# Ledger of designs, part 4: miniprotein binders against b1l550

Target 1, 279 residues: b1l550
Amino acid sequence: MRLPEELLERARDIHSEAPSHRIKLDRVGSFGLKVPVEFKGFLLLAEADVWVSLPEGRRGVDLSRQVEAIYELSNPPKDPFSLCREAAISLLEKLNYADSSGVSIRFDAPLQDGESLKYYGVEISSIASDEIINKIRVEILGMTACPCTAELIRAYKSSEIAATHTQRSLGILEVSTKAEHPDPDKLASIIERAMSSPLRTYTKRPDEGGLVIRSLSNARLAEDVVREMIHLFLEEFGHLPEDTHILAAVRSMESVHMHDIYAERSFSLDEIRKEISSH

## First folded at step 3 (miniprotein)

Design p6
Fold by ESMFold2-Fast, scan of step 3:
Structure p6 (fold): chain B 279 residues (1-279), chain A 81 residues (1-81)
Amino acid sequence: as target 1 above (279 residues)
Amino acid sequence: SEKEKAEKLIKAAELLFEFAEYLRELGNYEFAIKLYELAAKAYEKAAELYKKLGDTERAEEALRKAKEARERAEELRKELE
């Protein structure tokens, strides 16, 4: 037997009550929701987080309204960029006590790889307040080759092609902007071009040899990859507003070490242009 | 190989069926029908490959799943009538 609806109407409104302590919370919401999205012609099952700010005088958020809002907007499936923006705005309209709202959607994006497909990680967010900030994070694996070991072996062997260890490296580009989200395929391309070589989903032996030789001939430190990613980003996305913030990072899973190497740089477009122009 | 192709078709069909179930829960019957039908076709193709490989057990399992997917699509089509 279900409880009568009359009982629900007479119940205390717990969410609007005063909290135990008058402390503002920055993000309160529903995390790990499964939502379908349409991305470049593909129907993908994405994972979404939705949240709002909670003022110091209010005990809780109506989580069911958050879930209903995003599900309604995801039917039929739409592109994750529009879904993020529309849901973030809708949350502020529906939950008027909130000063800000946010939506984050994560999925593996298909990328053309010769005659096959490979996948890279995408996280798209929109945060709404008195303005909208759109954020995108792209992660893709590539190959790096160590120039230090290459130089030691070249000196020892007097070789024309450096022999060195190679490893998988994770490249990361994260962009926060008041403009629309950058194209994640272009961000993934920037990361791959900055690496010693990209990784493939399928390789034949001759193609595999070529990939390795390419990597060895283009040996790069994690620091080199980050700087190259920044350079390529500025060439492709220099049109974005000057207050656009970027994080460029590489995590190298070193094949000869028990630990990883990590390099990063955070900057605004305004800051990095001034830095480059002064040198 | 035919075995690898059949295995990939089964995985694709399972994913399509999962998406269709999710869209059905959201009330998006039009897209759910399309995905159920695509899942059924993938299962049927996998069954043909398993049959050629002499794997009758996996072929019959794939056909059962294809039938289930087509039944789900038919149920939703009746809702839309």
Scores: ipSAE 0.000, ipTM 0.164, lowest interface PAE 16.5, mean pLDDT 81

Design p7
Fold by ESMFold2-Fast, scan of step 3:
Structure p7 (fold): chain B 279 residues (1-279), chain A 81 residues (1-81)
Amino acid sequence: as target 1 above (279 residues)
Amino acid sequence: SEKEKAEFLIKLAEWLFERAEKLREEGNYEEAIKEYEFAAKIYELAAEIYKRLGDTERAEEALRKAKEARERAEELRKELE
């Protein structure tokens, strides 16, 4: 049963009332919305969060206007970068008390893998105030091979053939910038090239051994992978504004340990260039 | 308030226009066009708010800036043909 319109018109506007405590809130919104997006020719179901700032003098946010903002822009489906930016702007338009807004969209991105597809994780955000800050995070699995065990076995056998354990490693690149979002496929490519080898969904040939051999010829520590990711990132995206912030990280799921190995570095482009040039 | 909202939208539109100018200087015409079009749209939204507030002068200024942004986008579209 829906309530009569006359009754709804007589109800107090709770959201516009003064709060119990005059405290500003940074993010108030609708989280976990399902939204379709178009990504490089694919129609994908994404998950979205939308939020605005709430001033100290206002009790609450009209959540229905937040949902309207993103849904109006998501039908028909559009690319998630435009959707993030346009929805963040629309939130500021629809909610006059807000001095900032944000939209975050998460999905698994398809990547061509021979005749099949594999998937990597993408999270895109836009935060709007008197400027727009764009953020993107890419996570993709690859393979690493331990150089320490390889060296030990090679020394033991006095052999040119290295043997070692391999493991799945998760590579992470996160970029926050006033420029456009970096292409996530390029970020995923950087991560995979920094690894000992990429992982595959399948192959027509039973060449699992070939993948392992490729990784053995390119044995890398998690620390090596992070440094290589940063090097490759600077080659591809060094043109971004100097205040662009990057996080590069690797989590290695060590096959011979009960625990993971983790390595990371966060930096601004300005910071890393000064560090590299000091040597 | 609506006045504060219009002021924020003008700042956002100015930021978008400045970003479009930098992209244009860098030769990234496709992204410059998008940012000019966003700037124009936001200027137009600010102008609507100023009109409702009776601030005709600021509304007209915002519309002039919106037109300038749309003209810059159209010039770049012709370059890409």
Scores: ipSAE 0.012, ipTM 0.473, lowest interface PAE 8.6, mean pLDDT 83

Design p8
Fold by ESMFold2-Fast, scan of step 3:
Structure p8 (fold): chain B 279 residues (1-279), chain A 81 residues (1-81)
Amino acid sequence: as target 1 above (279 residues)
Amino acid sequence: SEKEKAEELIKVAEFLFEIAEDLREEGNYEDAIKLYEWAAKLYEFAAERYKKLGDTERAEEALRKAKEARERAEELRKELE
């Protein structure tokens, strides 16, 4: 049901009033919106957050204009990168009191692996101001193997067994750049290559056991995985602007302990190249 | 401690046995045999340590599990033939 025009106008007037305290807010908006997106041939239901900055002299934001901005651009569904960028720009244009706007879109991305599908987490953001900053976060599960337990086994009986227990590990790559969003499939590939092996699929495959055994023999610390992710990232994405910021992290879910192991490194491309070159 | 080392060997043996069961279920008999044999060996190592610690009950349990793993490997070896 539509509301009378006078009531809608009165509601909008309240937002334009002076606040009780003259304090700027960095992010005000609609969070948890369901939006359809087209990703590499798949129609997916994504979750979106939209926001703008709110100046110290204005009481509230027009939330209905925020929702309109993203939904107008999501029908028909389009790729989440274009949607993110276009909606952030549209928000800033529609809400002229704002200094900045942002859009974040989250979904589980399908990854074709032979006849099976697996999924990894993707969050894509665009933040618009006098420039546009694009951010992408990829999270994917894989397997790691404990070097400490491997050494315990080797030490016991003259290296007769080269094995250890495996654990699930979550690999994380987050990139913030003025360039276009990096391809999430390439980021997912970097994470999987840095681990002992990819996570096991539920599809029966002859080579699946080989991956497990390789993982048992290819022991890596969480710290080793993070360093390898950074190395592989630089090989594939070293062309990005020098002020591109990256977070590389691994969270290992220990199967024998009641705690997780976590390792991370944040850096800019300029910073990491200088660090590597100084050695 | 020696007790903690024995317990760690048991945990690794159990993980290898579980993975071997999964590989067997999927028809990967060659890899399953390898992991069953590794599990059996680790159970035997744990049993040896438990015996030195005077823990005969845990040593006997580890040897029973080692025997089970070896029997699984032998069953699959015959299937491959």
Scores: ipSAE 0.000, ipTM 0.366, lowest interface PAE 10.9, mean pLDDT 81

Design q1
Fold by ESMFold2-Fast, scan of step 3:
Structure q1 (fold): chain B 279 residues (1-279), chain A 82 residues (1-82)
Amino acid sequence: as target 1 above (279 residues)
Amino acid sequence: DPVEEAKRYFELAKLLIDIAELLLEKGDVEEAAEIYKLALELLELALEFAIEAGNEELIKEIKEEIERVKKLIEELEKKLKG
C-alpha cells in the first residue's frame, strides 16, 4: 500500500529529530559492504565498513549516502588505500552534521611464493576530521622454534622432536599515522624476516627438511620475534612522523600445549627512540 | 522524494553491474556473482520506491533490469557448480 506524501516526509524527518537521550555516538554506519578493489594488479573482493560520528542532538544517520560514497568511488575499481582515504573524505562532505568519518577495508593480499600464491590478511582504515589518520594492520603466519625445547629434544625420539621443535606463529604489525598507509608487502616482509622461518604454500620433503633446519638454527622466543619486528620496522619506516603509533605482536601456537604464547608492544616512534637511546 | 530515491538506487545498482561485468571479464566469476547479487538487492529497493512514486516508465525499466540480472546470476551459479 502507498503511503501519503505527508507520512513519507514525516518518516524522513525522523533522522533529524532529537533523540530520546542527548548522547553522542562515535561510529554509526554501514558495515560488511562488499567492494571490489585493485591491489597490485589483482582484482579482489574486499569487505568495507563506513561510518560517521553522530551528534548528541540528532536521532539518526542517512545510511543511503554512506553506501553511495564508497560505491561511486569503487567504479572502476581502484587501489584500496586511495578508496579508503577518498571515501572517508567524501562521507564527511556528504554528511555535514558529522564531525568525523571513517572507512575500513579488509582483504586477503596475494604474495608470490615460488610459482604459486599465498595470502596474508590486510585491514586498512582512514579516519577523517580536521586531519586524516591512516591505519593498517597486517597479519601473516610463519614458524618459530623455541630455544627452551633444546633440553627436551635431547631426551626424546625423532617423532616427538618433530612435534615440539617448531610452532606456527601469527605475526601482527599495526601502524597508525598521519602519513599515507605503509606498503603492506613491506610490513609482511618484516614479520616473515623476524620469525624463525616463513610458511610455504607447497613443500616437498627436501624443502621441508631445509625449513625445519632453518627454524632450529634461528630459534626465537615470541619475545625475540616482537623485538626483531620492532628493530626491522624502525630500519624500514623510521622516517614516518614521530607521533606514528605501532603495535607489534606475535601469537605462537604451541604444538604440545592447549594454550598459546602471546607477546606484544605498543609504542609511538618518539617513545621507542627515547627508550632505545636512554642507555 | 521517492522518484529521486528510486533513481539513486537504480544508478547505484548500475554502477555495481558495471563492476561485476569488469570482474567477469577478468575471470573472477565467483566475485562477479556476489556483486550481481548485491546489485539485485538494490534494484529491488529501487523498484519499491518507483512503485511508491507511480512512475510507470521507471518501474518498467527497473523490472527489465531485475530480470536480466536474475538470469545472469542463474547462469553464473550453474557454471560455478560445474
Scores: ipSAE 0.000, ipTM 0.318, lowest interface PAE 15.6, mean pLDDT 80

Design q11
Fold by ESMFold2-Fast, scan of step 3:
Structure q11 (fold): chain B 279 residues (1-279), chain A 82 residues (1-82)
Amino acid sequence: as target 1 above (279 residues)
Amino acid sequence: DPVEEAKKYFEEAKKLIDEAEKLLEKGDVRKAALLYIKALLLLLKALKIAIEAGNEELILEILEEIIRVLKLIRELEKKLKG
């Protein structure tokens, strides 16, 4: 059923009306949109949020223009980084009353794991205003093993064989930069290399034993993992602009406790270099 | 003893699985499917208790059986639908 044009012509333009209260809103938009993306040869179903700022004198945002912006750019499916950046820019062009726009895209990224695949979490954003800021967050599970308990057991048993508890740990790297989004596979690699061992999609008994032995031989505190992640990040991405901001964090799901251990550090490249050089 | 409780549910599930296999050999596909579903519910109860008890060896053993039963239920559904 189509509505008569006369009704559309006589309808109030609610979005352009003055609001009940003259308050600026930071983010108004369409959230939870399903969009196809192409990531490193894979066609994936991603989830997107699209928003703009709303000035104090305008009641609402043209939501249909937001959906048009991202869907026009997503057909055919393209890489999520270009989609994110281009959609954010397109929103400011289409919705000229906005001071800023943003696009966030979330998906599970495939990562080669022997002859199988495993998956890690990726969330990217582009926020456009007088400049463009690109953000990426990567989360991947790995294993940690407690060095403190290992040393205690070794001393108690007078043995060279380390025995300690192991647990799943979630590694997190978040980067905000004026440069292009960092490659999430490289961020995931940094996290896994900082851990006691990576996790596998499947393990056979000999391979499972090998992962456990590796973890025990490379026992690391959550604090150790965060420091190693920062060190490896600086080796790979130290060329990014000095005002690039990074969050490195680990959440260790302690197998011997009912609670988790958490360690994090936020820093800019400028800040961390001054800190390292002052020692 | 939660570990013993989990093992009891696990053993009950195995008995239902054996009964279901015998029904399949006789051609009673629908009765077999129902017993596999009942076994799956018992396996899920056993799994929950094993997780709460922290017995990783038992968790893996129960999970392996759950995966096997789910495959069988899926295959039976295909046969019933034709």
Scores: ipSAE 0.000, ipTM 0.063, lowest interface PAE 26.7, mean pLDDT 80

Design q12
Fold by ESMFold2-Fast, scan of step 3:
Structure q12 (fold): chain B 279 residues (1-279), chain A 82 residues (1-82)
Amino acid sequence: as target 1 above (279 residues)
Amino acid sequence: DPVEEAKKYFEEAKKLIDEAEKLLEKGDVEKAARLYFKALILLWKALLIAIEAGNEELIIEIYEEILRVMKLIKELEKKLKG
């Protein structure tokens, strides 16, 4: 008679068997796990992916061990950055056949907006091997306005015209570094300050008119917004290692055209410093 | 007794689920979501202990409740984003 323990051992044996084809896999794991995190005093439900590399001679990974690793570290709930880094390390320790591991955690981060809360998107990752690489992506909505339109509206002093020529824009900052994850609230702040004006979760018509006028007074092209984001990033995070990689981007949702405007720049800190100081 | 320990966490989770359900009836979606989330932590803890204890009936019961709570959380997440 087989005991449940024998069946569990047999399942483990299957994973250690030779595969049908001797091919290495880069990422094998559990995707879409629901995980509790504490962020800035908020208890949030985050979505996590965990994975390891799989060598050419091994048929499969122990998925139960992956879930166990992240769960052990999430009870009690902790900050998502520590959870991400510690889980990636734990995966390599628990699954010693792997050369690398990774963890990604995604959540909508609350940001105080008067008496209300608004939310911005955060995705963090830690990839562990003989070193750890930490990655963070922040996405937040704001408003932009064309400088040409702003100049025309100043001449006419019309809020009706002003309302017609503002656009919603998505700002994006992505950072990959050997240092700790940058503070996402600071990244969100950089994006909002680079735009013509922030997007409010709730505005009355009088407040909405003021927001539109502010946007037009601080009119910027998508190209201007990306350059300002980079400038502000360097002021706040220029102390990060020189091999830190950054993506700065903005996507403007055009009200007049059926297509969006997109601007981006990818760079390392070493690269951008040389560019700014070049002759 | 690991079976009794698993049952303790399972019962704690059920209490939180009941309170979350009452909050949803009152329209307090955010507080309800937090309680479902807290319950999910306790359910996973109960499940791991039940697996170690080898109690098949309890494993199935707890796992079914995890799937139900996760589905509810997904539905609430869609409402909060919408």
Scores: ipSAE 0.000, ipTM 0.199, lowest interface PAE 17.8, mean pLDDT 78

Design q13
Fold by ESMFold2-Fast, scan of step 3:
Structure q13 (fold): chain B 279 residues (1-279), chain A 82 residues (1-82)
Amino acid sequence: as target 1 above (279 residues)
Amino acid sequence: DPVEEAKKYFEEAKKLIDEAEKLLEKGDVLKAAWLYLKALRLLAKALEIAIEAGNEELIKEIIEEIFRVFKLILELRKKLKG
């Protein structure tokens, strides 16, 4: 044993001591870990956070056991959904003083777009206690076109003006459920279908005019996009448990304004069904 | 020279605005609107280049011109509404 190893052994003893104040902590862990995952045939480098609850009588957590939990399950690389759930369970088994554990995994998901790829943001979480709650957040950029601007462009029959008056918009769908994680590609598809048009990665094929024309024929406010996202979500995922919670949101980066427009709605499946049926 | 490129777009936009004003005097409201919108596109390009070049005086001049075009469009709307 060398001097540095002796110092490390003393450091470990500190974690089991009584804290300065007897206060429970909700999340204590290792954040920003790099982990390989296999997603839809792609090997990706994801970023992971792992945590456990810490009881009021214990000073600290064994961080090395948290890292072991996720890396044991990530070799060979596996799908991020299974990794997330299995690592959360493993954390509770390895750290028996914890009442709950959680794992979040973030990555940019590739989506085929002609001969090229585009990317959308995915964050997957699993929180384990006496039950498992699975959460997924998908963010993807699309295009919106102002209905008023679309009317002017139709009058003038010009694609040059159309290009100036379209806006990038960020669509967001977040789902928390006791069921397994929804397919992020389907969530991304819902967002893109709710937009005036998707953003494209172009090969040497001039389809920009077609994209502009489609945006103009499908001009939408941020409020319209959120309502359409909810409608499409219910068609695809209405089978999920009634206590499933959803956030649908759009942030429109208006080209004419210094500020952005934002619209959102959060709801449970039970809540939204009652609201719709009251009409 | 990005400053010269920005100035070129700025001058082209001002020329279109002047042409639009003359068309508006003749009662050609639709063609005037078309030219104002085309000018706004050129002003947006000029502004982007001026911002990248860090020329604060040119940025200010372009923003003032954009504001002037919006005022002209408001006058156009009054004529359309009757």
Scores: ipSAE 0.000, ipTM 0.107, lowest interface PAE 21.4, mean pLDDT 77

Design q14
Fold by ESMFold2-Fast, scan of step 3:
Order: sequence, then C-alpha cells, then structure tokens
Structure q14 (fold): chain B 279 residues (1-279), chain A 82 residues (1-82)
Amino acid sequence: as target 1 above (279 residues)
Amino acid sequence: DPVEEAKKYFEEAKKLIDEAEKLLEKGDVEKAAELYAKALYLLLKALFIALEAGNLELIWEILEEIRRVEKLIEELEKKLKG
C-alpha cells in the first residue's frame, strides 16, 4: 500500500468533483504567503496573496500549484513588480479552469533618509484575464499643521510666529492601470511634497525644531494635501493611459480630537482633465 | 515552534530519501518509488509549516527537494508501468 501517494492523489481528485451548489466563486487561493523579493538593492520578506476564479461546476482549486507557481518565480528573489505580473500570468496558464487570476504583494519599502532609512507601505497587484491590470498603493506618514488653529492663536496672542498643533498624517496614492506599475518611490515623493513636512527616521534636537517650524510655516488642511497630491501626480504621471484610475487620500490623526480627519478623491485621468479644463 | 516542527518533517523526509536511494542502487524500483512518495508527503507538510513561519531559507531548501523528488517519482513510475 502506497498510502502517502494515495492521499496526495485523493486530495487533488476532490478538487475536480462537483460542488454542493453550482455557484461561481470570484477569488479562491492562498493568502498571507511569505515571499522574498529584491527591491532596489534590498532583500525583503514580502507578504503575498494568490488567487484564481473558480467555475460553478468545480469543487476546489489546486492550492499546492498556486504556492509552487509563486515560489518557482521567487528563487532567486526578483523585483516584486515582475514577480506579481509573472505569477498572475503563470497561475492562469497552470490552472486552465480559471477565467482570471490575481496576485497581490505587500511590503515595507526602504527610503533613504540622510544617514538612515525610513519605510513606507507598498501594496501591488496584477489581475490577469484577457487583459492585465496593474495596481499599486503607496502609504507614507508625514506631518500636517492646522492653519485655522494657527490663525486663532496668532490673533489672540498677537504673536509674530504662528502657533498651532501638529499631527501625523497618512498620505495614500493608489493607481490602477493597464501600463506598468508606477515607481513607488516617485509616488512616495509626491505624498511627502504635498504634506506640511515629511517625517524623519532620526532627528537631533535642532532638526526636530526645524521640522516643527517648517510645518507651522506650511500649514495645510487634509483637503489641501489631497489637492496638491493630485496636482503633483498629474505633473509626474499625466502620460499614463487616460483610463488610468487614481485614488488620492489623507488621514490626519488629529491630536486635539478623539477622531481622525479624512479627505479623498477618486478619478480617471480622462475625467480629471475635463474637470480642470472646464473651470 | 513552527520552524522546529518544519525542520523535523524535513529531516524525516531526507532520511526516507536516503533509504530510497539505497533501494534504487539495489534495483528495487518499486520500494524506492514508495519511499520517495512518502518523502514528498513529509516535504509538503514541512513546506506549508515553513510558509506560515516565514523562514525563507527553509522554504527554498524544501521546494528544491520537492522538485527533485517529484522528478524522480515521475521517472520511476514510467519504468514501473513498462
């Protein structure tokens, strides 16, 4: 008796059986896989989700083949963009019952910050069917300062220097396109430039004072930051296909409130150009 | 400790692979194929535990061994069917 071989064969056979109910599933796969990636000279441990569509007449997917597909492409580690796109295509080719496949990869991207590194969040995905759609989301922390509170304090105290509260704010840019994934470092740069000031990994006491003064001199509402992010995005990435979809958002973690302030705008390049040109 | 559990299954699989290689040298293709199949089962268990633990080096070592064993099983099964 070859019991282990029989167990492997029976496990695979079960997936090809008819389901209890003839219902199509949109995404079935392995979520939370640890995968090595090479990003701009750094070896990072990323987290990946891999999935395929499941037709109404099939009970399950071959999870082992999904895992093998992404890990075959991970040794040696490669850039997460190529890994994402190639794995999505490979999944669809290997699992011929599927109409679509997808891969998402999440990691903290290192960014040079003087003599040290800071990190920002990156999530990329590729969804393959009869076309391929690439998506990237970048999240980075910065600093904002309330202009309304600054004006009230200045008026009350007749101060020459505006005083206000500062707070951490999370900037978000998400792009969905049929073109290649945009460079995440450029997206992170757009977000930081839109903020009152960037956050630093390490600051000396004089440098800390400088960041606070810079924030106070460049006080911005969350709404201001979102509009500036969109403006800077169009300058850098306005050449992308007109059906490219963008989400720009800011979540301000208000120090004087128990809740956050949130501002966002979703748009296609086509619609935003028409809006800007029409007054 | 999931890393230690994965290593345990990986070591058990390697012992079966060594035994299978000795049987193959003696010309016992049937028993060698059976031991390689048992090793593959343990390698897959080790792989899934290593994946959950996020140990990159161990994941790669196990995947490489799985690939090798799968190829050997295919070759031996073709010989047994003839």
Scores: ipSAE 0.000, ipTM 0.225, lowest interface PAE 13.8, mean pLDDT 78

Design q15
Fold by ESMFold2-Fast, scan of step 3:
Structure q15 (fold): chain B 279 residues (1-279), chain A 82 residues (1-82)
Amino acid sequence: as target 1 above (279 residues)
Amino acid sequence: DPVEEAKKYFEEAKKLIDEAEKLLEKGDVEKAAFLYMKALFLLIKALEIAIEAGNEELIEEIWLEIMRVVKLIYELEKKLKG
């Protein structure tokens, strides 16, 4: 159904009116848009958010122009990194009252895992102003095994023997940089290498035993996994600009506790290098 | 002999498992869980030695017991917390 031109013109007038209160808004836009992307040979349906800053003197944004900015760049489907960056730039060009714009794109990325496939979560963003800041977040499931708590058991029951069990854990790496987006497959690899063992999508009973044995032989606390992720990240991506900001985190699930165990560290490359070299 | 050392730890673990099972039948969940934890530690030691010795049959046998005991510990600890 086509909206009459009179209603479209009235809507534009409303957006340009003075607001009830002269307050700037950081992010105003269209969230939850479905967009096709091409990722490493796969055609995927991704979910996108697009937004712009809104100055204190303007009541609203042109939502239709935001939707147009991303969709005109998504046909034909292209890689989500180029789409993200180009759409953020296009938003500033189309909405000249904005000081900044942003685009986030989320999808589940396929990863070859031996003879099976598994999926990991990817969220990328580009924020455009006088410069472009690119952000990527990768989340992947793996296994961790709690180390023996022999000291605590010994203190309680005069015994140094304690249970060790495996847990499903979500590893998280988030990178914000003025350089191009890091390769998500490399970030996923860092997370998997830091964990006690990877998790396979199509695990059979014999394979399950192997994963448990591997995890128990490589028992790590969530804190250990985060430190190893940081170490491996610095080996692979230490060349990024010094003001690159990283979040490394692990969320442990399905433990004996009724709540998740969580460990994280946020840092800039400049900060972490000074810390490591000093101590 | 690493194989005999691994078997000794494995046998000790199985005795603790049997005792834990009897305690569980009597409704003593906390003591049963503790003995399963002790058994798991011994099974892990047995597995490490069996792996180094390269005895595939023993590795498989110990692995199956580890899987069973781990599942029991998860279930009992969840019951104790909830």
Scores: ipSAE 0.000, ipTM 0.107, lowest interface PAE 21.4, mean pLDDT 77

Design q16
Fold by ESMFold2-Fast, scan of step 3:
Structure q16 (fold): chain B 279 residues (1-279), chain A 82 residues (1-82)
Amino acid sequence: as target 1 above (279 residues)
Amino acid sequence: DPVEEAKKYFEEAKKLIDEAEKLLEKGDVEKAAILYWKALKLLYKALRIAIEAGNEELIFEIAEEILRVYELIIELEKKLKG
């Protein structure tokens, strides 16, 4: 049976007690929850974080209500965008002492690659307060080839093993907006088009040689890739609200260096338009 | 008693999981999948009741079983889609 009601009531009151220090906390919640999602016809097991703000006068958060909110909305599995948005709103309604709530869902998204599938990383968030902010981060691997080594090979007719290799690069696009989440497949497409060539799941020896040649004919610096990503993003998503914030970044895993090369730009749509129109 | 009600739905779900596993051994993937989905519906019902009852041990057991069943379904779906 259940514990006596008086003891249960006392235990529940601990979370409503005053803390040792009257300090507000920005995010308190359940991190690393497993949740099923349906993404473009695929059933995936995603990882979710759910949180709320905690006021300075309250000792703790009712974590069981957070778990209830996410699982109640995940049955049956639904798209992660609706799940994020609805769960964030539900959390704020269930935990009325909170000023804000948030939900993040992470998964590897399948993408058709010839006869097989490849995967790219997706993190979707919704943060609810007086308004709802939707955030999406897409990470996908592709290939780049250094223009300097390509030019050196052409100039000197030499073929050194290190100078002829391409390298893997991770492209990153993160979008924060009051509008609906952008389509992650479109973000992944932007990243891949900005690179020297996409990374294939499987290639035969003849196809592998062709991929290297294509990369070398489209040689790009990490800085070039970031600028191209921004250009392509504006073509596809320039219609989003002016206060939409974007992060575009590339991490190149250089074959000739002991370290990675990284290039990044953060901007709002308002900011980038003013910059482009000024020259 | 909500704890006993949650346990009842949990046991009903386990019976469906056992039946699904036997169907899978016979190669009846589609019928097995249907029973796994039916079991999930019961597991979520049990989870909701266990949360309301505040029984941490039961919440943990049911949540773990939900994850296990989803892993099975995902593997089946990968085989079917190829």
Scores: ipSAE 0.000, ipTM 0.380, lowest interface PAE 11.5, mean pLDDT 80

